VH-VL binders against Acid phosphatase 1 (APS1). Designs and how they scored, part 7

Target 1, 240 residues: Acid phosphatase 1 (APS1), of Solanum lycopersicum (Tomato) (Lycopersicon esculentum) (p27061)
Amino acid sequence: TENLNSHVFPRPLIIEYPEKQLRDELKCTTWRFVVETNNLSPWKTIPEECADYVKEYMVGPGYKMEIDRVSDEAGEYAKSVDLGDDGRDVWIFDVDETLLSNLPYYSDHRYGLEVFDDVEFDKWVENGTAPALGSSLKLYQEVLKLGFKVFLLTGRSERHRSVTVENLMNAGFHDWHKLILRGSDDHGKTATTYKSERRNAMVEEGFRIVGNSGDQWSDLLGSSMSYRSFKLPNPMYYIL

## First folded at step 19 (VH-VL; from v3 with heavy chain S100T)

Design w4
Fold by OpenDDE, fold request of step 20:
Structure w4 (fold): chain C 240 residues (1-240), chain A 122 residues (1-122), chain B 108 residues (1-108)
Amino acid sequence: as target 1 above (240 residues)
Amino acid sequence: EVQLVQSGAEVKKPGSSVKVSCKASGGTFSRYAISWVRQAPGQGLEWMGGIIPWFGTANYAQKFQGRVTITADKSTSTAYMELSSLRSEDTAVYYCARVTGWDYGRYPFDYWGKGTTVTVSS
Amino acid sequence: SSELTQDPAVSVALGQTVRITCQGDSLKSYYAKWYQQKPGQAPILVIYGKNNRPSGIPDRFSGSSSGNTASLTITGAQAEDEADYYCNSKDSSDNHVVFGGGTKLTVL
């Protein structure tokens, strides 16, 4: 198993002053920007001073607005594409924080401030009650209507296939071409490597990866990259 | 039905040039690439190069670099292959083929033209 | 430059099974595509990917891969299967296309 050594952000002793809130907001806004633009990585937990910022962002209008904009742009792009005659044009979606929201879980786990607990998260996943991201569902339906084949490529384990399928269907997602989860042979691989390999396989099968939507750069980067990729925001956690 | 219609047979002298056309119909031209493959009498298939009409960029096999020019006209869904400085060894059937993606080596050639015979003789 | 090698000729009895193999380093990373060519005709795609058959290709044609090899298998060879078969794949060094030398299949 690759030990992901994440950067530990220094915690300087800063004297609190009346402008602390503004300072922290600026710091955290800047942090989020560089994280989302893939200029700061890897990281383990959100900065402690950004706990409130991340929470407010995730539950506030900012997160929704950004998802809406990304999804809208993706939709326009999808409409602009001339599909082939062989039905091999593909749109890839990640699942977590892309199609399904795990915000109910993270609301109880300090929105990325806590070290990730795979056991507790698995329990959440096994509930199968994650809500849909509305804008993503809209995009999902649009690309299907246009004639794209939808591939769902997630870092979830194969053992959670049934509950994931049930959750997706209950959330309104239907008619995907293929749902891909991590098998036993994928253990120990980075998300980038894992997803690259899966995309490579798709290409070798004759599919054209026209669009790719994900909340992590590991969803989008690597080999067999999409013609155009769409990065959804997620400041709560980083997956290499 | 997807079809690739190639230009007719050519007889050329050594040192001259030949330009073969390949018109695609029945599909979405912009989503695919076109490859050119030749076959000398009694020999195997040899990839010469290809073009992605969407971008207008061509790629060539090293053997033909500098001697072959591949172009495409999206408005007419037609690809062209021009081979210069012809030699007797260039006598072959030249095929155009549709590549189902923009990576020539990773995607299959699902439709082929009937071929154009080019004969180089003094 | 990557090369793909094939046996120049193989034979199979009518109704029997034959395997045509392609070998090359590129096949460690990429699947082979297989083409059938009959005399005086253009090649026809018969297998691509892990085991994909284009429309119109009989199900007796199948593809497989192992290590640095790819194989086209005809299960229950028919007389009309007599042809030349070519594999191709990506040239890893040049990022272009490489063809095998072709295999002439004779149905006895």
Scores: ipSAE 0.889, ipTM 0.953, lowest interface PAE 0.5, mean pLDDT 94
Fold by OpenDDE, look of step 19:
Formats: C-alpha cells, sequence, structure tokens
Structure w4 (fold): chain C 240 residues (1-240), chain A 122 residues (1-122), chain B 108 residues (1-108)
C-alpha cells in the first residue's frame, strides 16, 4: 500500500518518432498531445511549423473548452470530498496560465515560438494587468466556499510578491491562505524540486493536499503529490 | 468535540485473541486514519499499525505482521484491532489515535482514546 | 537507522527552561511530533511540524530541529509539566511510525 503523501512521481521517458512528411496540422496536433501528456519533455520552444496552430489554439475555442473541462472536473471532485473538521484540507493553485493568463504577453511573443525573455516577461509581470482565467476563478471560488484552504504556489520571485498580490486581487482572487513565491534559497532549483519541497513542508505542517491545479507538470509531479491533480493545457512553454 | 471511545478492559489466556474497538465521534471519520499504539506496563509507546477508512487499507508494524488485524467500519465510524496468539508480553494498554493524514509517519496523532487494558495471564 | 533515541530522564527547576532532545536518521527528512503523557492518562499531542502547537497547549512549549535531532523546549517549566515525553517520526526502514523511548521530566 502506497502512501499518497510520500509518493514521488518521475517524469516519463521521452519517445522519439521519425518525422514524416505529414500535414502541419496533424504534426502539431500530435505534438501538442504528447507535450500535454508529458510524453515529450523538456522542450525550449514550440516547433516553428506549429506557430499558427498554437496561436489558433490559444485564442480559439479549443483552449477555452479544455480549460473549462478541466476546471469542471476539478469542481466536481472538490464537491465529492468530505472535508475534515480541522481545516487542514488544501487546494493548491499555480498562478501563471492557471489563475492568471499571460496571453497578452505571449501574443506579442509568438505564443512560445520565441525563446523566453526573462527581462521582458518581468516587465509584463510588473504591470500587474494579467487577466483571470474565468473557469479557474470559478473553481477557486468554489473550493473556498467548500471550506478548502487555498495555497498559491508560483515560480515567480519573491521580489514580485506585491505586484502579484495586487494582480490576483484585481483579477478577483481573494482569501487565499498562503501565497508562496521563490525566495533566495530557491534560486537554481528546478520548478519540480522547488514545488515539491514546498508541498513537503505543507504535509509536515499537517495539511492534506487534496487538489492541485497547474499548467505545468512541474506543478504537479514530484514529492507530496496531491490526491488528485489537474493539468491545465499550456502548449506555449515548458518549465522543468 | 472529537472523541475516541474504546472498548473495555480484557483478560485473556495465552494463545487466545483479543479484539478492541475504537468508535470515533465529533469529526469526519473518513478523512483521517486510525493508528493503534500500545504501552506495556512501565514501558514506552509502540506503534502497531493503522488503517485508512477511506480506502479500507491497513498497514502494520513489522513486529506485528501476521498477528494483528486492523479493520474499520465507516458506517459506524469504528475501528478495530485484533491481536491473535496472545502472549504474556502482550499485556499492555492499547490506544487508538486519530491521525490527521494518511501518512502515519508524517502526520500527528491529534486525538487519543483513553486506552484499553489487555491482560494476558495463565 | 529507524530508531529514535531520547534521554530516559531529565529534571528542571520550577520556572526554568528545559530541552528534551530526540535523535534519529528519520529526523533529517521529517519533523518530529511530541507527545506528553501523565501517569494513568493517554498521550497528548503538544508539538508537531516545524513548531506547531495544538489548541490548548501552552505557548511555553516549542519545537525545533537541527540535523538528525529534534527538540522540545519548555520555557518556564510548571509543576504540571512533569510527565513523560515521547518523540515520534517516520520509520525509514518500513515507511511507518517510530517512537522514541520517552523522557521522564521531573520538575523540582
Amino acid sequence: as target 1 above (240 residues)
Amino acid sequence: EVQLVQSGAEVKKPGSSVKVSCKASGGTFSRYAISWVRQAPGQGLEWMGGIIPWFGTANYAQKFQGRVTITADKSTSTAYMELSSLRSEDTAVYYCARVTGWDYGRYPFDYWGKGTTVTVSS
Amino acid sequence: SSELTQDPAVSVALGQTVRITCQGDSLKSYYAKWYQQKPGQAPILVIYGKNNRPSGIPDRFSGSSSGNTASLTITGAQAEDEADYYCNSKDSSDNHVVFGGGTKLTVL
């Protein structure tokens, strides 16, 4: 019998397939599938031939429908859980592409085709104008209403705490239990390691990680995995 | 208020079995685990095993594997510990305790029963 | 090693500070839980996690950890603090539960 709170989930092996002369739509659809299922990782940028596909997906109905489905399923799961009497049941949310959308930024940077620019992205973050993902906001409110403690666990730096808080509040997010950002001691760690350590700390403090929502596998995998995890789609970038 | 009410004292012969009950009230039974801990006279605490009622899965300390059976009834919010092939060394106070999570080693035991005295004598 | 070791007995003068220490390899990876037990009573959780006190536990109780050790500190010991104290953590050998041998605290 495995203990859910001590389980470490490794990354799947990368499967390489010979490239054939197929239509770009099919190539990109299959690429997105293997990326979202964590069958292809890591990757730096989206394939060049998939630039239009990713754009159309992100701004079209597909992305929204998938976000809606994931959030709806998460909501149903949350409602099905009998919460404890001690107030220690936790739902974890990532921030970027989970609660807040950075599409305005990525629309100017070809939706993941360009190599990530830390400086430009920081400028965007510092604007504090990222809009909410509607379905995520709904889920967020639902889990709070049910009595979950909400932890926000983001890869953003501690130096951006104030602007992140302001952005979240302006976007409609309130009453989280704790917002966790990267401190000085977290520099150099992979997102998987960083977030695993933070989840471990939660467990040792007596919290039960019941749900976990994130757009990256590094949000979900590693140590102290949630009872159930919910992977939001993000074909624009991959964080190890 | 969360309470764990245990069954009464037992006097058993060597080679027999004893089954102790632990009824939980005042909380959500299914969200927690139940551990069984015993304490021989003048000795320390010894973990025997536990059960997660949500799954119905029990885990046992190596020392007691094959001799102890832990079960739970969610409908009555009651956990049970049965110890077989009793020996004089099994004379102890047996406690049930609520574990605040499903990892017995990582989560604290926040509520305890008052204990059940089991005496094994010829 | 999956064992947790404690001093069998310590004493403290009334109003003074005492530290009870628990040692074991598991403590490198996991926080200790501390339980107080008075004669004829069931154990009571007093400290868990980094330094968490359950409701009803006086603030004179605190927890700390360093390396392979965990410590329970009573700052300003009271007469009612005389009891046995047990540390508890994860058993690295079988991934279950291990208790320390207990420390008998005498308040003088």
Scores: ipSAE 0.749, ipTM 0.896, lowest interface PAE 0.7, mean pLDDT 93
Fold by OpenDDE, fold request of step 20:
Structure w4 (fold): chain C 240 residues (1-240), chain A 122 residues (1-122), chain B 108 residues (1-108)
Amino acid sequence: as target 1 above (240 residues)
Amino acid sequence: EVQLVQSGAEVKKPGSSVKVSCKASGGTFSRYAISWVRQAPGQGLEWMGGIIPWFGTANYAQKFQGRVTITADKSTSTAYMELSSLRSEDTAVYYCARVTGWDYGRYPFDYWGKGTTVTVSS
Amino acid sequence: SSELTQDPAVSVALGQTVRITCQGDSLKSYYAKWYQQKPGQAPILVIYGKNNRPSGIPDRFSGSSSGNTASLTITGAQAEDEADYYCNSKDSSDNHVVFGGGTKLTVL
């Protein structure tokens, strides 16, 4: 009975990353996956244990790479579409974390770990200094060149129209067909309801919503959904 | 200019079938839908159904389900409407119309054919 | 099934204003489209959406909506406006198309 125990191949020194850290990383990666795929909703703040993970993701290459990939796919789709002869093919963009980045704000507010402060965020919006998401700007320009009408549909308040316009223009966005903000009658509505109603109105006006880009599922879901939707990543916050 | 050219007038016997064609020109056929609407003598407009050529899927009004078949050929930009088991009550002018979107009820019919007269008589 | 109702006939004096109304539950949720049809001719789209006129439609034609009603207004009716007018909208029950019964407009 040859004692087969002798061939203990030396286990390679697995640099034991503290098992706890790896476990936490996996937990946060899984969390991000389920929230981005809309399998976990709603949520108010990011998990406390994932604060560092979200930060590293947002400021690291991961976020940018995913934004780039989604935008590239959207661009290819846009190019593949034969537009109608009536000029009523539309591409919808959200603004926050879609065209403009609020990362400078969230860098000072722990990337979604803190409870959302509407007053502080409004102050940030009023500065009008949010930078463009580069890949989104590229897509924006591409769809315009292709002949799409661009609608900007944002959850921002009508009171911030001027500063939003200024910010968009300074960031390089031009020639949108219409910018839609929340009016007084939209107060109390969920983002899903609000944006659905606005899309419904567009359809009733004879527009075809061919593409829709947003960082929130509430940008994309509901009634009058686009022919194809593109979800940009945003693990910092969730808007119902 | 967008035009919808329909096939010529038809005279049919009861129980027979009729197939009307509608050829679109001057636009992007695949981006639109085609609706079929009929009008009996001295009566109003009645929606029969439609087709989205892009998908090849047709929808029918409840009244005509099982008796009407709508098809489209993207290669020729032509839509067809076949109505079977014809009755005297089917005597009407049949119109094809372009729907500016893929929701027949929400989008307007911006271009119409001149109509095809179908007469059902013994 | 959803129904749209119209007055079967209305009259207007030359140069005056007339309103043709369409009524139905579907109009609470959807805009009406309006079509003009002259004898022996195919229908022509005249109004859609909130108040959109296709190219070639005179500006005397306008659309409005309120509650479960939609209206086509002709401001300064001309002799050539004598025609049948039909509204249509989405059938809420079947998710298809419903037409009104049509309104015959006579210009006096």
Scores: ipSAE 0.899, ipTM 0.957, lowest interface PAE 0.5, mean pLDDT 94
Fold by ESMFold2, fold request of step 20:
Structure w4 (fold): chain C 240 residues (1-240), chain A 122 residues (1-122), chain B 108 residues (1-108)
Amino acid sequence: as target 1 above (240 residues)
Amino acid sequence: EVQLVQSGAEVKKPGSSVKVSCKASGGTFSRYAISWVRQAPGQGLEWMGGIIPWFGTANYAQKFQGRVTITADKSTSTAYMELSSLRSEDTAVYYCARVTGWDYGRYPFDYWGKGTTVTVSS
Amino acid sequence: SSELTQDPAVSVALGQTVRITCQGDSLKSYYAKWYQQKPGQAPILVIYGKNNRPSGIPDRFSGSSSGNTASLTITGAQAEDEADYYCNSKDSSDNHVVFGGGTKLTVL
């Protein structure tokens, strides 16, 4: 650093490890920004040079602080809404990386550096032990208390309904109004298409989709979009 | 009890304009939408347009584009429809209706005003 | 500009079942909403969604849809059901509305 009370040292003559470290960190923080703003083509793994960054972000305070900020903004919005008088105002939650954390699974799979293994992930899901994201549970409870209908809209298969219900209840989630999973007719659809079609059905039944919380842009974009969307961070994987 | 109260009947000359009001009470105003529908004597229902008070955004059926203006005042929970350059063919009952969402064609009109008769004659 | 087609008139004997239809391309994607209008009165909502009845609508009223056709069915028709019935739906991809021409139901 520059000494304000003495002669300025030539900075190019001093190779500071902190400057190189900061530049390398900026490579990964800028990558994560581009990921979270939906500005990358579909991808299957995080960059190898960012593996340590993603681990530190996910296990350190950064991930939690960002989840907390998004959830707090969602809660303030929910409190500001004048609900209708017909009980058809809905808040949608995704499940994975929105209500339940799969971080225990991903900590064994290098936080997204390994190509997704659907067989191994299904084994993890079948254990039914994913922990809650704490601030998402708080938001969930607040939204229920305010009088919203709560719909859970997940890319998980119908074959995992029972274990998903058990996991959600054990993690502290109760009293949702609908849990929507992929059925056999949803085979081969992108998440964007699948989630759009299910939101279309909600609107056609007279529901107003007031809020939508999800970790993937495929949860939030498409047809029948919510009045307001809340994107939770997740740099470990991308779903189209 | 949700109620939409419309302004009274009007008699107008061709070429003039009319402004009909629709005051909502007993329910949510700014989170719903308001549609305007007219019915000429012996004829069916015809959508004219609507407004989403939360955004102040109005949409108009193509037939009425350029002649109709729809506005809302959130502080008084009142929507207005003004039809200009009146013709004898505009003689009709004009209804306002609450729409339970912001897509007028996807959500039902769950409450209707009693209608405002507008007569256009020389 | 979508069009919704309804038969102009239908009759039903008291206590019998009647079906009123509404046809249009928009109904492939969007459910019809059904309104009842008695002479000199404003319309009232009868059916929305696939088969949702607002509070106060008798359970003899039901809705169904198939392809580009929506139907309003009244089982056990009563004299008070005599009215004009309108369907509406989305006018194609715009935030616009189209109404059917209406069906006059006569209860004999």
Scores: ipSAE 0.410, ipTM 0.771, lowest interface PAE 3.7, mean pLDDT 91

Design w4
Fold by ESMFold2, fold request of step 20:
Structure w4 (fold): chain C 240 residues (1-240), chain A 122 residues (1-122), chain B 108 residues (1-108)
Amino acid sequence: as target 1 above (240 residues)
Amino acid sequence: EVQLVQSGAEVKKPGSSVKVSCKASGGTFSRYAISWVRQAPGQGLEWMGGIIPWFGTANYAQKFQGRVTITADKSTSTAYMELSSLRSEDTAVYYCARVTGWDYGRYPFDYWGKGTTVTVSS
Amino acid sequence: SSELTQDPAVSVALGQTVRITCQGDSLKSYYAKWYQQKPGQAPILVIYGKNNRPSGIPDRFSGSSSGNTASLTITGAQAEDEADYYCNSKDSSDNHVVFGGGTKLTVL
């Protein structure tokens, strides 16, 4: 029952929606759903026809609302956990698109339409000015307050340790137990392999991985998986 | 203080069964696992199996498959090990131990019960 | 078939350093856990991870690992350290546990 409200418009209006535009936009929203449910082959750029859609999602309320929802759910789970008595219950966070936003960089690179340029991205990282994702900062603080150890596990290189620490501190993150970056022996590994091997090491040291927050399936899947994992949305890029 | 309190000593005839209890106190029961380990007189430690109370999932060493049943009651924080078709070779001390995670071989056994002596004789 | 091999017995003079070893293929991937058992008593955990001591375990106990070998070292051995020592680890075939045969430590 479609209804055009005439008292909102002082004279009669006929609104026509081009069917082609509606089908094209629905194709992009369904593409994003398939991205986030891990049902696409590895990909390097967003579809060209979805460039406007991804921009509007990322800069509008959609992205923030979804980040907020996932982080709130993680917070409720964290409060439901009875911690052990040995101080070895861990919450893992990824950094990029999990705690720190690289949206300022991607806004200059068409929100994922451009092929990734690791030289230009490293220049951005070296500025150390990525802002916090607000709901992630809230979750981070809650998890610390509850008594979890917090490990930051990132695909960033050890050469960027100092600037990464500075950026995290300035963005409001303090008191993590460990910050784990890729060392020289991690060169050439997929993120899934690298993250799995570091989680294996945590388990072998007696840590229980109770929560894990990340924007990529490579943060969450593999060996020594967390008891519960929380996937934050990110349609701008894919990491294997 | 975490403690594992086991049921008392048992004397059993061959062919019967025994059920040993292990009550946990001073910590959460369901978030850890429980392993069962036996030690025959003058012998080493031998893993029999374990249970993850959160899921009710039990695992058994190959040697004991078919003769041992391990269960847990979360409401009483108690694990049980039942060994059937007893033989004189089953005379041993039976220990329960808390495992600090859900992979029995990757996590340490951080607290042990004092053991339950089971003697099988005619 | 994951096996953990320990020497059956070792001796140390009072105040000296001793190393107890545990060898097996599973130790390439999984750290050993070490347990002390005195006669008539339940085992107690003394070392896990690479070199983590539970509360109440003296600093003279330490652990190390290399390749397929894990070691428990007691520096400045004392009379009360006389006990049987067991290692355990994951059985590489399933969610199972394998124990070493045990090492009887005698303090002379």
Scores: ipSAE 0.461, ipTM 0.783, lowest interface PAE 3.0, mean pLDDT 91
Fold by ESMFold2, fold request of step 20:
Structure w4 (fold): chain C 240 residues (1-240), chain A 122 residues (1-122), chain B 108 residues (1-108)
Amino acid sequence: as target 1 above (240 residues)
Amino acid sequence: EVQLVQSGAEVKKPGSSVKVSCKASGGTFSRYAISWVRQAPGQGLEWMGGIIPWFGTANYAQKFQGRVTITADKSTSTAYMELSSLRSEDTAVYYCARVTGWDYGRYPFDYWGKGTTVTVSS
Amino acid sequence: SSELTQDPAVSVALGQTVRITCQGDSLKSYYAKWYQQKPGQAPILVIYGKNNRPSGIPDRFSGSSSGNTASLTITGAQAEDEADYYCNSKDSSDNHVVFGGGTKLTVL
């Protein structure tokens, strides 16, 4: 309950409360900008003072509008590309926070304020019920229609392959060329190293990595980078 | 059907230059790269350099740096290789080849021109 | 200084299996690409990636690699396989290419 008594607050004090709220809001919007431009690394939790901001961004229209804009730009790029004649032009998608949303999980974990719990997250993954990000599904379908091969390159473990396939198909994703998960040889690698090595293997097999959609800079940076990369917003967590 | 059509044989004097053309047809040009490879009589293949038409950037083997210029015209799907200050050891067959990606050493040369014979003699 | 080393010549009896090798430090990181060149002709691509054959290349041609060595194997060699074979790969010095010296295959 909120026990606010208007007889306690003079008009100048009300002005002071609005000014504090405006400063706090700006503090969190600037923090998100710095996070999304890769100027903070590494980090493990969102700032406590920004918890309400992150929640409102993720559940409100802001998050959706931003992923829609990124996905629309990626779609326009994909349509502008002349494909080769050998069927080896590739679009890479990450899975978590790129194709599938883990927002239901993170809504129970304060939207990134809690230190990541890989045991509890794996239980969530094993439910196989993560919803699609709608504009990502639209982009996914568009690049397939244009003639790209689609690779799914995820940091999920091979032990989750069956449920990941089931979740993706139930969410509307079909006909990918290859789903790549972390194997035993990938234990202990950073995501940047792991994803770089798998992109290296694609290039060595003669694939051209034309587009790459991911929510983490570790999805996009490193060796054998795509011709163009599309960074989806995700202020809830950071992956090294 | 992808084809690379090269210009005809040339006879040159030492100290002059030669410009060989390579016209691509039946496929995509600007999203692929073009490599130039030469082969002296009885010798192996030697990479000279290449160009990525989409960026307009060329790369040259160190041996040829300063003597070779590689260009492309996207509107005609044609690449050019010019070799200056010709010497008798530049007598060779000069091939162009399509590279299926932008890294000449990581991607295969999937189609080759028939070659252009350049003879350098007094 | 990146180098790719090939044996200058190899012989095989008709119908037998032959392996042509290509060695170099760059092959630890990058697959070799293999080219066949018959006398008076331009090279043609026969193997790339781990073991990818372009359309029109017979399935008797295969590729493999281990450590710093790549191999082109021809199973059941035919008279028309008599040719020079070149490998190439990335020169670890910028965006450059190195070719092996070539291997002349003679079918007996």
Scores: ipSAE 0.280, ipTM 0.724, lowest interface PAE 5.3, mean pLDDT 90

